# Ledger of designs, part 2: VH-VL binders against Putative dimethyl sulfoxide reductase iron-sulfur subunit B (dmsB)

Target 1, 262 residues: Putative dimethyl sulfoxide reductase iron-sulfur subunit B (dmsB), of Halobacterium salinarum (q9hr73)
Amino acid sequence: MTNYGLVIDQERCIGCQSCSLTCKQENNVPMGQFWNRVLTQGGDHVDTPSGDYPEGGDGGTLEMTYQPTACQHCENAPCVKVCPVNATYTRDDGIVEIDYDKCMGCRYCMAACPYNARVFNWDEPEHRPEDGTGDVAERPQGVVEKCTFCSHRVEDGLDPACVVNCPADARIFGDLDDDDSTVSKYIAEYDTHQLLDEKGTDPSTYYINGEMSPGRPWKSKKLESELDDDEAAKAARRRSGSVENGYDVTPHVPAETAGGDD

## First folded at step 14 (VH-VL; from v06 with heavy chain Y103W)

Design w02
Fold by OpenDDE, look of step 14:
Structure w02 (fold): chain C 262 residues (1-262), chain A 122 residues (1-122), chain B 107 residues (1-107)
Amino acid sequence: as target 1 above (262 residues)
Amino acid sequence: QVQLVESGGGVVQPGRSLRLSCTASGFTFSDYAVHWVRQAPGKGLEWVAYIDYDGSYKRYAESVKGRFTISRDNSKNILFLQMDSLRLEDTAVYYCARGTYTWGFRDAFDIWGQGTLVTFSS
Amino acid sequence: DIQMTQSPSSVSASVGDRVTITCRASQGISRWLAWYQQKPGKAPKLLIYYASSLQSGVPSRFSGSGSGSDFTLTISSLQPEDFATYYCQQYYKFPYTFGGGTKVEHK
């Protein structure tokens, strides 16, 4: 059975906020709201470092750590459990979604989410441009919204927008139930953790720390499962982490510039 | 047992103010959004105002916006409607109504008060 | 604002008759529609919510149907106590709006 998940390599993340913006555009997220956030360790505000900066710059502990955060699409999702009208549900492919026609706006799911990943449409949603930018319908007043792993794209065999448009290739999307998937391999090979694992939510999102991964193995819009043999071979080569494949292991420096979808 | 009771209606002069109250009993008042709905004599129903369960969010009909203020005291189980700058077109029976869902935002009205009449003196 | 057009404005019927009232929204409102019954000098009473959900204590002869923009209230067999005015109401978004009402009268 397909179980979609996301691996985020924090060693590759440069805090550029591309994932936040592309998500907003792709999904017609209302003004003032974000499904994807890039948080920082060290403070509540964007780009807040942790540690100390000594005078002269020597011996300091100042560091910047980015924590990209969206809906974790938990396998044991508290938001699903608490929904009194079953508007929040888990799809067969593991994606947690909201039936907006059922959502009565009680916001129980928001309270239940330990990741604060959900937003509420208090007012009629506003967009710029007014007609929106994404290829999805806007949601009405009175409903909760969150990341859908871009289910509309995934259904077409495409990676989520935030994955495709990450200039640092820090985001890897795939089937967690496929041992041959990049996400499964990375989870097995690298030091990974899940956010708030003590909460028992079993997120479908994993974060890599320490050793940098090769990141997203291709620049295509396609899911790894949709790659042809040549593309798959190329992806495999990239997974090896070879510099000759265009990947650099320098922390917080993307090996490649943000490319368009092929 | 579940009940809403309006009070405060009466005869007023145009331009004057009036404060309506609605007292809730038989249920946890603080868990529900509540509304004011009015009905002019011989006319249909008109939604007037909404207040969320904790009072953090309010909405008004355009016809009363800027003149009416909805508020609530959850400690006393009371809903209020402060009506300022009253107009002849405000003549109506005013009902308080409970939303159907606990903490709900999209509500039908499952509990209604008996209504309180607001009229004007010539 | 969402306009609710209710039809007919009045209907003459006899006990035992099937009565159908229609409500049309100016835009899609999914199922966020309620039906109320109001008798003279009384507050409205909720009959149907979420387009087709029967409110507790309401007789089964009342039913609601529809989704999107077109909705129907049906009384399968009119009873003497059913002579009243009926209203539809959308609660899809603010401002909430009511239909103009349908008076069910004795034939």
Scores: ipSAE 0.857, ipTM 0.936, lowest interface PAE 0.6, mean pLDDT 90
Fold by ESMFold2, fold request of step 16:
Structure w02 (fold): chain C 262 residues (1-262), chain A 122 residues (1-122), chain B 107 residues (1-107)
Amino acid sequence: as target 1 above (262 residues)
Amino acid sequence: QVQLVESGGGVVQPGRSLRLSCTASGFTFSDYAVHWVRQAPGKGLEWVAYIDYDGSYKRYAESVKGRFTISRDNSKNILFLQMDSLRLEDTAVYYCARGTYTWGFRDAFDIWGQGTLVTFSS
Amino acid sequence: DIQMTQSPSSVSASVGDRVTITCRASQGISRWLAWYQQKPGKAPKLLIYYASSLQSGVPSRFSGSGSGSDFTLTISSLQPEDFATYYCQQYYKFPYTFGGGTKVEHK
């Protein structure tokens, strides 16, 4: 029933790298590696780091757009299809994960992924314990790693770390199969695109360009499905713009299902 | 059929170098990672070195790091081990071994050569 | 480096006996453990990989078990051709390392 996805509003994104850095801290990402990278998509001849970029820009002479890029958690995932030991798999909730006990390090999934979303631990990973690390276990040498949609947080009723810590509120996480979720509403209401959608991977990450959205309409670290009635009502008003137009005209009182009495 | 054949072993004196080779046949050599493993006379097995299928990644046991160099020529289906600055403890039978999976990294060794003896003479 | 400790160092056994060899890793290696058989003057032969998976062409009397740091090779009914030295090997991370060997001897 649940099918998790992510909407990134590129009009709100300021390129600050907070999503990349909080991802490293939350997930114990090895030194020198990134699961989430903020890429720059310019007009012509901008300096680029090592690696491939999405379709090259043809437009204004020099205009930078920020593109936070990580695993797209594809519905038609080539990395799942190519894994000979089923170490890479899709959960029932749509999250693509890696079982590190099964991963044999063949890197077929890295070759198959058009987003370059995976990194490989050629050597024993180094971590920086002085800066703190999350509760996520370190991965060993000889496995691939990638964004997990912070499934460990999602299972605890929390949004991914990169979502909660985006200062521009540009990242919205939720259930693509729930028409009432903010991600579903934004996909219906705004002009969105998916990276390399001609490849047929069916990404679960969508990007908004052109019209700025209200952003993430709740402040708490909770998943949208975990908001209490007050939080949910405020989020609905912020998304619709009712708060900006003066008095709150639209009451929204969700049913009490998560914290019953007795 | 599928086989690996080592050559180039012999007696080596202090200050001299030795180059081992391993010729592969019966399979697509360029699809597989390969290793060197050695066994001192009457002793157990010791992994020596690894080279990835295309030669882009190499790793060595600490005991040989800086002295031995693994390489491959995929056009001729040959694996090499260049052995410099040999020591008494390098005396062993040297085997080449193939990893089980194409592009393998975490891989057991399913094909072994017959071995070639290297003896350090002091 | 991950140290691999095999026990026992030798086993005296008869045809038909059940033989059990153990291997202990100095840290967790999940299931990335292989077993090899070596006869005198010959190269090692792969028996078991991924702790319990039987290599093609290996008789079903050989079996492997274990995960983490403790592993076992079992020969359910020893045959005359099974007298050999057996090695475990971790391939969890470099350097890949072997146990010291277990010699299975007649009588």
Scores: ipSAE 0.515, ipTM 0.793, lowest interface PAE 2.4, mean pLDDT 87
Fold by ESMFold2, fold request of step 16:
Structure w02 (fold): chain C 262 residues (1-262), chain A 122 residues (1-122), chain B 107 residues (1-107)
Amino acid sequence: as target 1 above (262 residues)
Amino acid sequence: QVQLVESGGGVVQPGRSLRLSCTASGFTFSDYAVHWVRQAPGKGLEWVAYIDYDGSYKRYAESVKGRFTISRDNSKNILFLQMDSLRLEDTAVYYCARGTYTWGFRDAFDIWGQGTLVTFSS
Amino acid sequence: DIQMTQSPSSVSASVGDRVTITCRASQGISRWLAWYQQKPGKAPKLLIYYASSLQSGVPSRFSGSGSGSDFTLTISSLQPEDFATYYCQQYYKFPYTFGGGTKVEHK
């Protein structure tokens, strides 16, 4: 049984907002709303040190850590439990979705979500352009919305838009129940954490801190499970550090010095 | 007993103001969105205004926008409709109505008051 | 605004008859439609919500069906207390709008 999850490498993330903006483009997210926000660690501001200090910095110098935050697609989802009409539900593949034809707009799920990942469309949503994007309809008034893991793309064998378009290759999407998937390997190999572990929601999104990973090791838009043998072999080599220089993550890292494989 | 009771209707002159009230009993008023709905004599129903359970969100029919103000006092279990710049087309029985669900937004109206009549002299 | 068109405007029927009232929305409203009954001098009474769900205390002879833009209220066996005016209402988006009504009259 597939169980989709997301690994975000915070050592690679540069805070560029590409994931947030690509999400708006792909999903026709209304003006003034975000399904994914890039926060500083422990806060909701882009350029604010907050909470505990990150490791690093000579002589006690503070460093910024960015935390892209969206729906965690929890396995023990409080938002699913509180929905009086069963509009919000967990798919067999672990994606938490909302049936907009059942959602009555009570917003109980927003109150129940500890990540504040859900938004409500109070008014007819304002878009640019006004007709929405080419592939998706305008968002409906009177429903709760959130990150969908781009299930429309996943059903077509494609990675989520925010994963494909991350310039730092910091976002990896895959099957948490497949020990051979890149997400499972990174969770086993690197020090990861989940947001608000103590709440017991069992998030499907993991964050890497400390040692930088190789990042997303394939350049195709495909889900990892859809790679052909040649693509899969290249991805495996990139995870191990056996890659062509042209695909080395070093060119994607800004002037800030990184440990990395180059 | 769950009930809504309107008051404040009467005969007014065009251009004047009137404030309707609706007193709720038998349920937790502050958990429910409430509406005003009107019905001109011999005519159908027209939705007028909406206010959310805590008063943080309000919406109006275009025909009354800018002239009517919905409000609520949850401590007294009272819904209000302030009607300014009244016109002849505002002649109707005004009902207050409760949405079916707590914190309701997309919601039908399960409890109605008896209505209060607003008419014009002249 | 979403226009709600009811048909017919009136029905003459006898006790025991099957009565069908239709309501058409000017755009898709999914299943966000309610039916109300109103007797002279009284406030409306909710019968059906979400196109087909019976309100508590409403007899099972009332049923609703439809989705999208076309909806039907059916009274399977008309009773003397069912002579009234019936309204449909969309609550998909503001402004919420009602149909023009259907008066069910004694033949």
Scores: ipSAE 0.416, ipTM 0.738, lowest interface PAE 3.0, mean pLDDT 86

Design w02
Fold by OpenDDE, look of step 15:
Structure w02 (fold): chain C 262 residues (1-262), chain A 122 residues (1-122), chain B 107 residues (1-107)
Amino acid sequence: as target 1 above (262 residues)
Amino acid sequence: QVQLVESGGGVVQPGRSLRLSCTASGFTFSDYAVHWVRQAPGKGLEWVAYIDYDGSYKRYAESVKGRFTISRDNSKNILFLQMDSLRLEDTAVYYCARGTYTWGFRDAFDIWGQGTLVTFSS
Amino acid sequence: DIQMTQSPSSVSASVGDRVTITCRASQGISRWLAWYQQKPGKAPKLLIYYASSLQSGVPSRFSGSGSGSDFTLTISSLQPEDFATYYCQQYYKFPYTFGGGTKVEHK
């Protein structure tokens, strides 16, 4: 069964905020709200270093570490459990979503989320520009919204916008149940951690510790706007449920074919 | 018994102020958003104002915005509507109403008071 | 603002009749629609919420249907106590708005 997840290489992250902005534009996230944030470990303000400044010619311990944070798409999601109207649900592919037609705006899911990943539309949402880059409907006043792993793109066989537009290739998306996926390989090869693992939420997001990975392979950088008319038509047909042909819509971070040196 | 009881209505002069109250009983008042709805004599229903369960968020109809203030005291189970700069078109029965869901933002009104009448002296 | 157009404005019916009232929203409101009954000199009473959910204690002869922009309240067999004015209301977004009302009168 498909179970989508995200690996983030913090050593590759340069704190540029591209993922946050790209997400906002792609998903029509209202002004003043962010689904994807890039925090720093050194303090409450962005770009705050940790450690001590060198005194008297001694070596300093200053370090800049960024913590990209969005919905973790937890396997044991507290937000799903607490929703009184079952508006928050887990898809068959592991993506946690919100049915905005059912959401009554009680915000219980926001209180239940240990990652503070959810935002609420108090006022009528404002957008600039009016239309985002993705084919995603705007959400109304009175609902909770969050990261969807760009499910609209994933359904078309594309990586999330934040992954594709990361200039440092720090974000890797794929199927956690596929041993041949890049995400599975990186989780197996590198030391990783999950946020607040003691909470028992079982996040589908992993952070690489200490060692830098090769990052996301470059072969699949396509935005929806870059799709040929024929591919756009194919994607539209896929949305209309006529999935006749078994196109493996799995967002493939292409596995580096290990060139066998024969 | 779950109920809302309005008070404070009466006869006023144009330009004056009036304060309406709504007392809740029979349920946990602090868990529900509450509304004011008014009805002019022989006319339909008009939504007036909303206040969230903790009072942190408020909304007003355009017709009363800047003149009316909704507030609540959860410790006393009371909803208020401060009406300033009253106009003849504000003549109505004023109802307080409870939202259907605990902490709900999108609610129908499942509990209504009996209303309090606001009229004007010539 | 979302405009709610309710029809008819009045209907004459007899006990035992099937009565249908319609409400149209100026935009899509999903199922965030309620129906109320109001008798003279009384506060409104909630009948239906979320377009089709029957409020507790309301007789089963009342039913609601619809989604998006078009909604219907149906009284399957009108009873003597059902002669009243009925209102639809959207609570999709602020400001909340009501329909103009439908008076159900005795024929």
Scores: ipSAE 0.863, ipTM 0.939, lowest interface PAE 0.6, mean pLDDT 89
Fold by ESMFold2, look of step 15:
Structure w02 (fold): chain C 262 residues (1-262), chain A 122 residues (1-122), chain B 107 residues (1-107)
Amino acid sequence: as target 1 above (262 residues)
Amino acid sequence: QVQLVESGGGVVQPGRSLRLSCTASGFTFSDYAVHWVRQAPGKGLEWVAYIDYDGSYKRYAESVKGRFTISRDNSKNILFLQMDSLRLEDTAVYYCARGTYTWGFRDAFDIWGQGTLVTFSS
Amino acid sequence: DIQMTQSPSSVSASVGDRVTITCRASQGISRWLAWYQQKPGKAPKLLIYYASSLQSGVPSRFSGSGSGSDFTLTISSLQPEDFATYYCQQYYKFPYTFGGGTKVEHK
C-alpha cells in the first residue's frame, strides 16, 4: 500500500525559503502563519519568500545548516491520538490531515505535537490577496492548520509544491513502501535522521546531513510514480552519479531541461 | 451534578460598576471555556463574552468592548464579569454558560446557570 | 458579523402537530449551528448542536437539519411541554450570534 514520505537534504538546502513561499501560495496559508518554517541556529522565524541567499565570508566561517520544518506526518501521530472528534486523522497513504468541518478548535493536537508544526486561527485569517492565492479552500477562524503534503496535488499525480519549486533540488517525495522509489533509496543509502525520533512519533520526514545526495533527480512536477519510461530512466541515471567509493559526493548536476521545453 | 450559579446582580445607577460571579461545581472548571450571555427583558439572547479554559484568550461583543472584563479564578472555580460604565441598555438577565467540549473554542453552550438580573433605577 | 434570521417569529400549534422552524445565516457557517429551547423564567436548554446532533437527554421528536446557510428545527409531534421559545445560534466565528427567537404557543 502507498505510504508517502519526504526526504530533505540539508547539505543541499541553501535557506532560500522558496518552500515557505510556495506553500503559502499553494495552500492559501494566512498572513503571519507558516506551515513550513526554515530553522537556523538561534531562531525559528521564517521570512516570507524574498531575498538572496546569505553571503559567505572567506569560507567556512559562515556555513549555515538549515532545517526546513513542517508537519512530519508521523506514523505514530500523537495529534491523531488526542483529537476527541477525529478531525485529525491518518489517510491510508500515510498523510495526516485535518477535517476542518469537524475541528472544534480545542488545540489538543498542538499541545501534543513535539514539532510545533500546527498553527491556530484565533481570529479570522487574513490573506494577501484578500481573496486568496490558490485553489485550496481558505480555513476559517477556530481551526488548526498544518502542512498537508499537498494532498490535493498528490491526488492529481503531482509532487508537493515545496518539492517542485525547491531551487536546490533538496526535497524528495515518494512512497516509503516502494523500495524502488527515490525516497526509499536515499533513506537506505544515506545517513538520515528523523527529528526527535526518541519520542516515538515515527516521522515520515527524513533529513540527510553529512553528505550531499544527487537531490531530486527529475525536473517535472509529476510524482515519481507518474514518470514515463524516458523520464524514469533519466532520474535513475542522475541518482547513480552521486554515490561513489568512499565518501566523495559529486556536485549537483545542472538540470537537463534548463532552457525550457516549449 | 454539573452546575453553574450566578450572583452579584442587582439594581444600580447608570455609569456605575458591578461585578458578577459564576460559581462552577460538578466538573473540572479549568478544562472548559466559559461565556457570558445576556437577555434583556422580553427580548432575545445576546452573547457577551468568552474566556478560554486557562484565561489566556478573551473575546467580547462589540456592545460591551472596553467596558466589560471577563476573568476567571480556576483555583476557586469562579468566573467573573466586571461591568464598568454601565448603561441602560445593559439591563438584562446575565447567564454564565459552559462550552460543550474541553478546551472548547468552536462550541455550543450545554450548561447554563439560572441567571442573575441587572437593572437600573431610572 | 453573521446575522441569524429566524422564521417565523411565532407559531400557533396544537399538541400532536408537526412544527418546523427555520434559521438563515447571512453567510455560510457549515454545520456550526445550535438550537436552544427556553421557557419563561428559565435558562435556555441546548437541544441540537452541529446542526443535527441531538443533545443527551433531549427527546427524539426533536431533529435538526441543514448545512451552509439554511437550517431547520423540527418537532415531529408537539407535546404540551414543548410550548416555549426556540433560538438558533451560530458558533462558526466570533461574535457568536443568536436568531431572534420563535415562540411556539398553544393554538
Scores: ipSAE 0.526, ipTM 0.790, lowest interface PAE 2.2, mean pLDDT 87

